VH-VL binders against f1miw6. Designs and how they scored, part 24

Target 1, 251 residues: f1miw6
Amino acid sequence: MPHFAKPLLRNIITRNLFNSIKKKQCLQYLQTLRTLQYDGFTTVYFGETDIPESLVTGEDFSDGYYMPTPTWCVVHAGGSQGWVPWKYRMFLRDELCIKQEDNLFFEFCDVVKKAYGKCAIVVKERRRQDATRPKEGKETEAQAHVPSVVNLTSVTCCPEVAKSYGHKLLTLPSPYNYLNPLDSAWSSLKWFIINNRKEFCLQSVDGVYSYQYILFSDLISKGIERINLSKWRTITTKVRRWENYYLGKLS

## First folded at step 6 (VH-VL; framework fv_acasunlimab_arm2)

Design s36
Fold by ESMFold2-Fast, scan of step 6:
Structure s36 (fold): chain C 251 residues (1-251), chain A 119 residues (1-119), chain B 110 residues (1-110)
Amino acid sequence: as target 1 above (251 residues)
Amino acid sequence: EVQLVESGGGLVQPGRSLRLSCTASGFTFSDYWMSWVRQAPGKGLEWVGYIYSGGSTYYAASVKGRFTISRDDSKSIAYLQMNSLKTEDTAVYYCARDSYDTSGYFDLWGQGTLVTVSS
Amino acid sequence: DIVMTQSPSSLSASVGDRVTITCQASQDISYYLAWYQQKPGKAPKRLIYDASNLETGVPSRFSASGSGTDYTFTISSLQPEDIATYYCQQYDSLPYRGLTFGGGTKVEIK
């Protein structure tokens, strides 16, 4: 191997070590989740998604209204039972604050306890951008490859709070996106918005077309409602197949 | 029989227009996103554009403003309208079916139709 | 757009050889990658989806793995009918961007 290729080989080794750590975390996550499910815990996936207003208000989506339009953070939860019977929340990204998030998780835990009893609440690990590679001189250190942030950006999820309601809080490792059915639900919501935005903007009145914009929140509500119990069962069945695949491959 | 059949290809002069059709059978066409993918002679695959189940479209930068994708769900047909054709648009054009609303990989392809843009 | 760099552009191997093809994405594509086989004069055929899932009816000698930005496709024991051009394709860019294919790898017999 030429001398100039040695840094590339080191990067490959670092990547392989990172992947090994993540595979072990994924296996531990899956084993813990299965144990909880066998013990009677209802699995609930709690998460968020960002919806730029440009997905709705832009006349031609393909014209690329990506930034700097306002972005809404939508927070909801679901599983094999469908969406949880909890009112989803919407936050304007620029107006998010810490104090609101602490109270919200208490309310969520109480609602799902009343609806399902004890739950395994799954949240996606929040990936830190600058943690994708270790610091210079720390390239092989295992701790440098583990994300330092595990909560949603909009809601602070406290394990102790979850436990006080009889729940267990689990963190899904970030690179295993196919183990999170919410990602599929969010994709369906976004495609509903893209495909139906014009139906809420154009109305024929006395033979003349006029635009009647429906509130952004109404369009989002309709999109969420379209992801019914049947769709959730399809999504969670696919996740179950991925879980079985990873359990077989990682163990 | 689950099938996609393209038609409308041929020889056309630069600056002119051509319309391709993709007829679907054996599945609920209205539930699926449809793509057009092209391949110049001896070259690789290049995605051209998408039409979602609700009719909204998205195009590759190389064809945006010149090509238009549309669909007629009652007839199970997708169309590619190609305007202001350039010699660089010479390719075999495939229509392809995507997974329903959750991915972008193709599980069904047509046989392709050749478009030659030459004088 | 997400750029897919596929290597090598071509290779020659003997029947029974192990063949490895790589794809590198310009950004993390979270396992949203498919692999296609295209024989001369034919439409592409999907072999792999979601980075590592083998399509029903595809021989077990085909496999794939990877995560993040780095993905690999392997033929464990090359057969004459496997002579084709292979393409990777990312679909992580939805709904904001288009789909992109790798440049392709032509697999030939010696």
Scores: ipSAE 0.005, ipTM 0.406, lowest interface PAE 14.5, mean pLDDT 77

Design s37
Fold by ESMFold2-Fast, scan of step 6:
Structure s37 (fold): chain C 251 residues (1-251), chain A 119 residues (1-119), chain B 110 residues (1-110)
Amino acid sequence: as target 1 above (251 residues)
Amino acid sequence: EVQLVESGGGLVQPGRSLRLSCTASGFTFSDYWMSWVRQAPGKGLEWVGYIYSGGSTYYAASVKGRFTISRDDSKSIAYLQMNSLKTEDTAVYYCARDSYDTSGYFDLWGQGTLVTVSS
Amino acid sequence: DIVMTQSPSSLSASVGDRVTITCQASQDISYYLAWYQQKPGKAPKRLIYDASNLETGVPSRFSASGSGTDYTFTISSLQPEDIATYYCQQYDSLPYSPLTFGGGTKVEIK
C-alpha cells in the first residue's frame, strides 16, 4: 500500500525542531492563534490533498521506474465546527485553469464569514519559489502561462482578501504539520478510499469518462462525510493537546 | 521478507544489566518509530518505551531511569539497555513497529526474547 | 494514565457461537483503539484499528465497534483457530501518558 503520510508524531522530534528559527516561528504561530481564539475568532484549517488514481485503482508503482499517474487535488476546510459549509473542490493537478473561477478564495472567505463570523484561517507554509518566468528546457506555453489548479487555490490565498472580510490568515510553519487537524482528516479520507475502492472498481465501466468521474466523486464525498462533527472534534482536541505541549516546550 | 528479530535475552541476576537487540529487515527502518513491549509469564502486555525516528525516547514510569532505548539506522537495529534489573522485569520482550499513518498502534512484531531476572 | 478494563477475563464457547468482548476506558479515547489476537507462544497480531477498521486479510467474522469510553469486539461464528487471548489497546494518551493495554480475554473452545 502506498505511503501517502508519515506518522503524525514522526516530525515532532526531527532535527528541524531544534532549529531556533523554526521553533520561534512555531511559538509565534501558536501565540497568535491563541490570542485570536481568545478574541472570538473561529479557527478554520484550509488546505488540499493529492489523490493519485493509483490509490483508487490499487495499482502498485514500486517497480523501480518513474511512472506518472493522474493525480486529483481535493481542496476543503474544517475545524472544531466540522467541515465548513462550503462545497469542496476537486481538480486534476495538470489541468489548465482558464475556465476556473479565479475568485475561489474570495468565495471561501465570504462563506465562512457568513457561517462563523471572523475566522483565523490556517494554511500550511508554502515552499518559496521565484517562478515568474517560463521554464526553459521543458518549454510549453500552456504550462508557463497557466498555473496548476492547486497553485490557484493554495498559492492565491491572499492575506489582504482575508482581511477585507475581517479574517486573519496564518501560516503554520513546517515541520509542525501535525498541528494541522486537516492532515488527520485527509489520512482518514485516504484510508476510506483504500478500504472502499473495490466497490468503485467493480462499478466502473470502460469507455465512460463522465460516469467514472461521478463514481469517483461519490467515493470522495462519502469519505469526506464520514469525517463528521464528532470525528472533527476528536481530531481538533488532539491537536490542542499537541499545541499545549509545544507551548510548554518552546516557551 | 518484512520482519523483526529480537536477541540478547537470558538469565540475569537482580541489580545487573542486559542489552536486547532488535534487527529489522524488509522495510526502510529509519522511517518508523519503534517500541518495546513486554509480557510477564502468564500476564498481559505492558508498553515499555518508544524511540522516534529522530532518536528521542519516551519510557513507561516503571522503567524510567533504568532502561534506555537507542537505534542505529545504518544497521537497522533498535536496542533496549536494561540497567538495575529487578525480579519484576522478568518477561518476554517484544520489539514492535508503529503504524506509519497513526502513531501508537503496532503493525509488525518480533517473536520476542525471554529475560529472566532471578538469583 | 488511561486505564483499560477488559471483560470477561476468560470465556469458553462452542464452535459457531457468537463471542463478545468488551473494553472500557477510564476516559474518552476518541476511537483510538486497536484489538490484538495472541496465540500461545506467539507474538500478538493486530486485527482491528481505529475502533472498527478490520485489518486486510482478517476474516469478516471479526468485527468491532464503540465510541467514547465503551468498545466491543465480536467473533460472529467462533472457529477452532480463533483460540487465543485478545487484547484491546488505546493510543489516545500521547504525549501526556503511556500507551495502555486491556488485561486480555482468553477464548477457549468447549
Scores: ipSAE 0.000, ipTM 0.428, lowest interface PAE 12.4, mean pLDDT 77

Design s38
Fold by ESMFold2-Fast, scan of step 6:
Structure s38 (fold): chain C 251 residues (1-251), chain A 119 residues (1-119), chain B 110 residues (1-110)
Amino acid sequence: as target 1 above (251 residues)
Amino acid sequence: EVQLVESGGGLVQPGRSLRLSCTASGFTFSDYWMSWVRQAPGKGLEWVGYIYSGGSTYYAASVKGRFTISRDDSKSIAYLQMNSLKTEDTAVYYCARDSYDTSGYFDLWGQGTLVTVSS
Amino acid sequence: DIVMTQSPSSLSASVGDRVTITCQASQDISYYLAWYQQKPGKAPKRLIYDASNLETGVPSRFSASGSGTDYTFTISSLQPEDIATYYCQQYDSLPYSGYTFGGGTKVEIK
């Protein structure tokens, strides 16, 4: 949770054109969010995190042997009211485009409307924007290239769908992802997994995917439940404090 | 292996200056906030200051205006420049790495370097 | 500045005893507290973070709890290798207050 303070301070101090534009976008995001909160909207942060199976197994590949490991995408939402009363979703990354449900966001919007009324739904910027380019003529073949930009969410979040339920969809600019309390929740989940993975031994048997899914989903569920209402209030209070600080510095 | 090594400690007279270095290895130094923590002989731990990955610094009131923290990410070194030294600055000085997933608690410490300020 | 008051400053106990150390913050630090073990001549080692989370590889006899301003660290069955000085540390309120350590508790065996 304290880690969200680091990127905020860094971004306030950086003085290039790209960061100036992003600072303005963040200020506009915060002003819009506060206006919605004043109008009675409940703030809900919606997003995802990737959990590689190697995080659960503790496999060390640094000795030079290679074994590919599947990555799970966990989708959930929360805020000052705790986790939303919506069953989190979990997908294999390599199957994500095949397992997408066209109506998942409709279901989500309906659930939070029934639970909270009108909501301000905050999602991360859908695509990364890379303003940094390597110097021409100084590149080597060994230099890392920039991967293809992909959407940051596994679920299509349509502003018009949100509006149909009385909600407002907001996008948090990518450099300020630490203003998203959900990122703190995800970090807590991952550290819970690391500290409790020895209790959930994965095993290799025929038909293993269903059995491993049950064991893995149990570990994930316990980690999510550990992030209770009290923890969410602590996390969101810290984010609110940094939002107030940032608003004071930019206005 | 992942480690921090401090150097530059020694005996100095009050009012003079000394610079400590902290050399990091085995991790991406530029991603981490770095802190200096000191411990006077037979006393407890006292946080001195930090430098975040973007270069800005924050200091304990006891050293503000006298000590400066800086970093050279290309060499993976953090520095503590100590000016106008007082006898109260006598301590073992540790450099410490702020945890990557959080800010403010330390997951890696150097072995420490002794600074003695006396006439 | 956030002041951390740690008690007791020292204690002596027998092997197998339950040892309790407390830290009180001058203001609410929202679980942003770590506990460290320092053996003579060595750098500190973190045992606990975020008030109650045990570091991987640290024996289960070490535990901690607390909220708001009041925090507790416990060794359920003291072992000879636990002879050390223990410190709490708050890491709340960036960028305003920095970090503060408690005064330390020296744990010795009778």
Scores: ipSAE 0.000, ipTM 0.408, lowest interface PAE 15.3, mean pLDDT 76

Design s39
Fold by ESMFold2-Fast, scan of step 6:
Structure s39 (fold): chain C 251 residues (1-251), chain A 119 residues (1-119), chain B 110 residues (1-110)
Amino acid sequence: as target 1 above (251 residues)
Amino acid sequence: EVQLVESGGGLVQPGRSLRLSCTASGFTFSDYWMSWVRQAPGKGLEWVGYIYSGGSTYYAASVKGRFTISRDDSKSIAYLQMNSLKTEDTAVYYCARDSYDTSGYFDLWGQGTLVTVSS
Amino acid sequence: DIVMTQSPSSLSASVGDRVTITCQASQDISYYLAWYQQKPGKAPKRLIYDASNLETGVPSRFSASGSGTDYTFTISSLQPEDIATYYCQQYDSLPYSGWTFGGGTKVEIK
């Protein structure tokens, strides 16, 4: 956040207030999540990640000589039980506004209800540029507010839709990304891509590239499958330990 | 003083059982994960297993099915129940506390208790 | 199973020498590595956590670095009280191997 970067007393006070608010939000999130888990809710982390095609090809576009590479948005969910038995989605970023499925979140809620029963669906906080910030000249804790957005860029996550299936929708505060196991899963996916892209790399045919030598969707699918139940258990166990740390420290 | 004290070690015959205890003091025991780590005479450290603060356990392959870890938070004690003991289980057994401000590394160790499995 | 390989198994150096111990993981452990010091007849003491963070009260001559599969522990100026066996320990992968220790490096003064 650029407005908090400047080393002025006002910015220091505002940043400290923001940090205090986020700590309280984190504690509330963790307490709510634990209560839901105690009540038999299955925790499912729902999110997205961007994979630029340049990650697969390794091409350099730093000097503007080449056109920007297409970026794909991958949407999936998982938890201690592994990836949810739901078909992950992959959208071209430039086409998200056109190819967004109005009923995607309804389908997701139905699938996880059938698989796990009632779920605590956790989405990462996403902030809009027009979000409210502490007003200049007014710096009181009661007046400071940083709004949270529960919607993914690719999918509208409606709390009422989740509730209609017996689920609870939770927002994980953005500074606490290490409490989101999906971030680790996405990192594993990207490392799998980097280490295995040779098998799927573009090859020229008489100076003309053939897309059939790049099995991008297959590479992504194999990378997702490599993040198996055991890897998910490792990731969620580490998240659980960080959750215990913050519950102890913040309470 | 913040400390862990192991007890229950001794000489035991192969095939028999032995129970080790780890008594904690000076901290809120229920907040921490507890591990058992062993060291055969003149050898290196080998992790045996851990118990999560919520009660779930994990074990090294070498002891899985034979050893059981449990805890009694009201008494601040962790236990290691060792069944079907083998001569290769001879070691000093340490109780170790996992740091609550991160995961998987040990910030407090007991003095160790020697278990000798011999006929 | 994550295998931790330490090198060397033992070393002898003079007081004031710089000594280096390496630890290699069979797979990426994402900085989830600690270093322990064990003096004869004593329990291990943690010196380093999260690959490079020095524990409070540990002398600054001890340091560590590394990433991925390759990690290093260094004593910049060896002292007599540093005679001990040093162990690395990974805490990345929990579903199969749990926590795994390296074989240890015995450090002695010449």
Scores: ipSAE 0.000, ipTM 0.394, lowest interface PAE 15.2, mean pLDDT 77

Design s40
Fold by ESMFold2-Fast, scan of step 6:
Structure s40 (fold): chain C 251 residues (1-251), chain A 119 residues (1-119), chain B 110 residues (1-110)
Amino acid sequence: as target 1 above (251 residues)
Amino acid sequence: EVQLVESGGGLVQPGRSLRLSCTASGFTFSEYWMSWVRQAPGKGLEWVGYIYSGGSTYYAASVKGRFTISRDDSKSIAYLQMNSLKTEDTAVYYCARDSYDTSGYFDLWGQGTLVTVSS
Amino acid sequence: DIVMTQSPSSLSASVGDRVTITCQASQDISYYLAWYQQKPGKAPKRLIYDASNLETGVPSRFSASGSGTDYTFTISSLQPEDIATYYCQQYDSLPYSGLTFGGGTKVEIK
């Protein structure tokens, strides 16, 4: 079909260009990361994940309900040395704009400098659209032409702040987010929650949620602790193998 | 619920083609690497190939050049396109979920679909 | 490819017995080994990953150990429901080479 053939061909050409650009960005990212590692930088992956309370309680709400399920944003970092010796944070999703800690990234940079020295801090590339809610599917032509302005929604990661502590802040290109071992750690955490969650024996009183938060955070803390050094070494070693594979393929 | 369901198996003549489908439900399909594993009647397990969440594939030497794995993340389906089928391809074909945090071992399996290659 | 050799190919034991299965890799696989249980007519179920880690919900009578090229899977007190074929699987070769399973060990009760 001639009229459908022309728009389709244009879209294919645009997708191929986008893919070429992203492959080049990935190669540049990997080359930079490898150079920093060879120069003695410790790689730490810094990121966040959303955990709805329904994942902990086992409840599945598809219809409108009286009490909406709160979603918690968990932020942490890890690498081949395990979780960084920094207290992970949890934020209510709907309160992030109000109660976010302004100096959190400064604290993070200081902690990892004291623990590891100079670090290559890796965060996921995030489009502005992703800051409000997760997007489903592959990046589109429109997304390819919009600059990424946000790396996390919970924490402002400033390259100048990282540099002031001797660190380097790197952004992993979005199509290659699977090269981030934190995504594997988050999957393991959610898997742990699903398979090891406790029965909730909660009583709701006048909208007070401190008790619920304590029980929820206890399970999350146990899940995070379960992702031990052995698990992190397995995850990061596998990511390293994929990095080496792609360095060979993208060169 | 969290499950994988294979379909598309059946009787096929040597030299012909067959496409298997693996429909996922209950999880974010796009986050996971998917593998195909087969088992000939009365024999052991044999890995066929995988497709990672970004779309790149890897194949066992026995099927390389004949089989193609693909995925449609919008439909939560993985496919195994089998070309130039041989009698030794007769097996139950399993779809298995291989998250990149497990990276090569499987935490969720389908029930399998039988492919019989016979004249 | 990395070749995985399982021994024995089959065994018969009594309820309560200790059962040991071995898996030998043709090269060092750095603890990248999983163990699966396959009951007749069913898909495999993973019991062990990273050579020694027990999957959640799997009974504590199942255990595994090993390093380098030699790995062992043990059932400390065999139960009737443990009748199955057990497979080891290496994943050290990814992404450079394919995944490989051992030949399997059929466990029957006398």
Scores: ipSAE 0.007, ipTM 0.455, lowest interface PAE 9.9, mean pLDDT 78

Design s41
Fold by ESMFold2-Fast, scan of step 6:
Structure s41 (fold): chain C 251 residues (1-251), chain A 119 residues (1-119), chain B 110 residues (1-110)
Amino acid sequence: as target 1 above (251 residues)
Amino acid sequence: EVQLVESGGGLVQPGRSLRLSCTASGFTFSSYWMSWVRQAPGKGLEWVGYIYSGGSTYYAASVKGRFTISRDDSKSIAYLQMNSLKTEDTAVYYCARDSYDTSGYFDLWGQGTLVTVSS
Amino acid sequence: DIVMTQSPSSLSASVGDRVTITCQASQDISYYLAWYQQKPGKAPKRLIYDASNLETGVPSRFSASGSGTDYTFTISSLQPEDIATYYCQQYDSLPYSGLTFGGGTKVEIK
């Protein structure tokens, strides 16, 4: 029979190959990042997070009706200098395919160039539920090192665009996403929302609970502001210790 | 509801093996680093080991080479495989979730499962 | 490993008293310290993280401070429900060495 015992061994082999490729990609990422830092590039981490409106309501909709909750995608960037001096963006999840901003990444690159000069812009590879799954046979070792377009859900990040502003775009491999300090900042934002949501009074509209954009954006803005320079320095220092560990371990 | 539930504890003879499970619910398990912490009866807390998202592990010197931590993100379960058990391994074993905000401190603990190593 | 020395190992105080516990690290831990409360028969609960940040929902009578190698945890007005063993824990050593807890301080009411 085709799948008797051999699928288990094949799965183990392909999982090990995937892990080997990702370790090599991580080492290359870290070596490139350190080289850029030595060459005077400012490191900025650019990314997004999903905030469902239900995180703000915290309500139990028991007793016989369903209340659909929209999800907002928040886009921002930060690093050891704190949040970048760029206005964060918010998009409704169900509108992202229709309302993706054509010029958002261009504007971002221009703003950070004016603020910091040349930057190493780090985006994370989207985390895979099945991180042990093998890559397609089309991806060779050489191809894994070729610059490619990285798409956030709301923003297309093009290496050529970054380069035109003097920046370098780097992708952090998915199994090493804990080397991204922005994820810690997003967790702090969500903690702030949970602890302060009662202050921002939610309204029922046509039998469905919804926020007015301005009320919701005010809560998000206050949460972002609470993640101050001191917090960012603590987070980025911890990430740098992990990077140093992996540079020694993977080399 | 966010919770961790340990299982698999019990009485085991020295030199034998035992596997503990920690079942998570109410959160995105794959995004969190998980640790095992133990406490001998009437004694203090002792960290055993952690597993990062992505599967990398680190162990306390007292258990290196004998204990293995693993995870199954599809099932939201963390495991502690304990080999070559010693009487000194007798303890309540806690599964703990590392804070996503800053790794290394714990924001959620299970109730613990007792492991007694005795002949 | 970073050694965490916690003192005293036990104390008895009256309701309403100010209680102070100290934790000393064998090296500078850069504010990477948490405090946990463990009530009899229960799992530990984190009260403080990053040396001085109070966890949400934890009463304001609990506070902590410190820097470098010296850290303190204070209960400003001891209540009966505060009977527990308290532990400090450092996380500065990651990833170079393992996490370590202090020996614990058992707090009893007279």
Scores: ipSAE 0.011, ipTM 0.499, lowest interface PAE 9.1, mean pLDDT 79

Design s42
Fold by ESMFold2-Fast, scan of step 6:
Structure s42 (fold): chain C 251 residues (1-251), chain A 119 residues (1-119), chain B 110 residues (1-110)
Amino acid sequence: as target 1 above (251 residues)
Amino acid sequence: EVQLVESGGGLVQPGRSLRLSCTASGFTFSDYWMSWVRQAPGKGLEWVGYIWSGGSTYYAASVKGRFTISRDDSKSIAYLQMNSLKTEDTAVYYCARDSYDTSGYFDLWGQGTLVTVSS
Amino acid sequence: DIVMTQSPSSLSASVGDRVTITCQASQDISYYLAWYQQKPGKAPKRLIYDASNLETGVPSRFSASGSGTDYTFTISSLQPEDIATYYCQQYDSLPYSGLTFGGGTKVEIK
């Protein structure tokens, strides 16, 4: 059974300064998004997910001294119109893989401009601080840390670049991850991988590693294709229900 | 118009197998997650398992390893293959429709088919 | 699995009475709860979703509320056609775990 982190909604509901600030940010996000949609902007959710090779191989790390497996970062975007007509990217998550192409976001903005016109591009909020920072939602009175970063690990999303193509870049506050339909799409991809991984073994084939990569990327591509337009419409409909709930609760 | 019809139920001895079918009509079957829910005589509803539109499955602990859910989207049919049947599996089996991975509640049910497991 | 505890198991009331059924989850289910009506010999019918939203076409005498682990379902003025068993069902567990129903409440008219 894959190990997925369940969203911690309790962090939003606690009586902390952090929650008060995040409620305001969520309300502003939702109001801005609805205004842009009314003005004819097409909403696209742009983001990434991590696919560890252990998810594909089925390797169990709960017992013993196993070496960490490589993790692949998949970058794509979608919305109620389905996946955007842009080729998704896949990068090996490696500290030594410095200088990914800085022009990816420029290319993305150009592609969606040509496909949809002006877009409201929604990205997930990321913390600039590393994992050594104290976690949120603790009992002790602690200073609330409010992230303001708009960066993916693989792609730098610049608001000025988006604006130059007529787009608006929006940041979804981190505690409200279930307002991001892309996360549901990624969950579906991971379940597809788990149920089809035995057909795509990551094992040595006469030392031909490029062939293993082809099998792995084919599995990912098939999983992405299974998340069709109909599925995206269903996912975005559920997100719309949660948006309506939070607009009523936070206003 | 829009409906689900179960078939394949009957009397079967413990340890044997039985396959149930759920035929859908009036909607685009391939767009929906399908679940099986059972109800023992005089008892409450118990969820058995689901199959996503993409083919992924999940099962209740009580049937895991014995039951298999599959689908044929070209025929608009969902299946429940029941192996190693126990007397505790005696129930009316319902086929139920929900929407993709974002729902989890059911908006359409079949009429049910009775499975009796007895010696 | 998330365990759903429903009470009472059965009740008898007169036409026009207010009927209340409760459902308690073993953990916070964040409003991911539906209510179903099952008449004798029939398949269940969903009346309520997302804890409080009434299905289109369902009479306004049916209502529900709740949050966290505690949820309630109410029939404000019981009618003869409301004789049925009512079930709650959580779906907060998706996609990580299975779905679970409450034990059911049989509603009869005395």
Scores: ipSAE 0.006, ipTM 0.402, lowest interface PAE 13.0, mean pLDDT 77

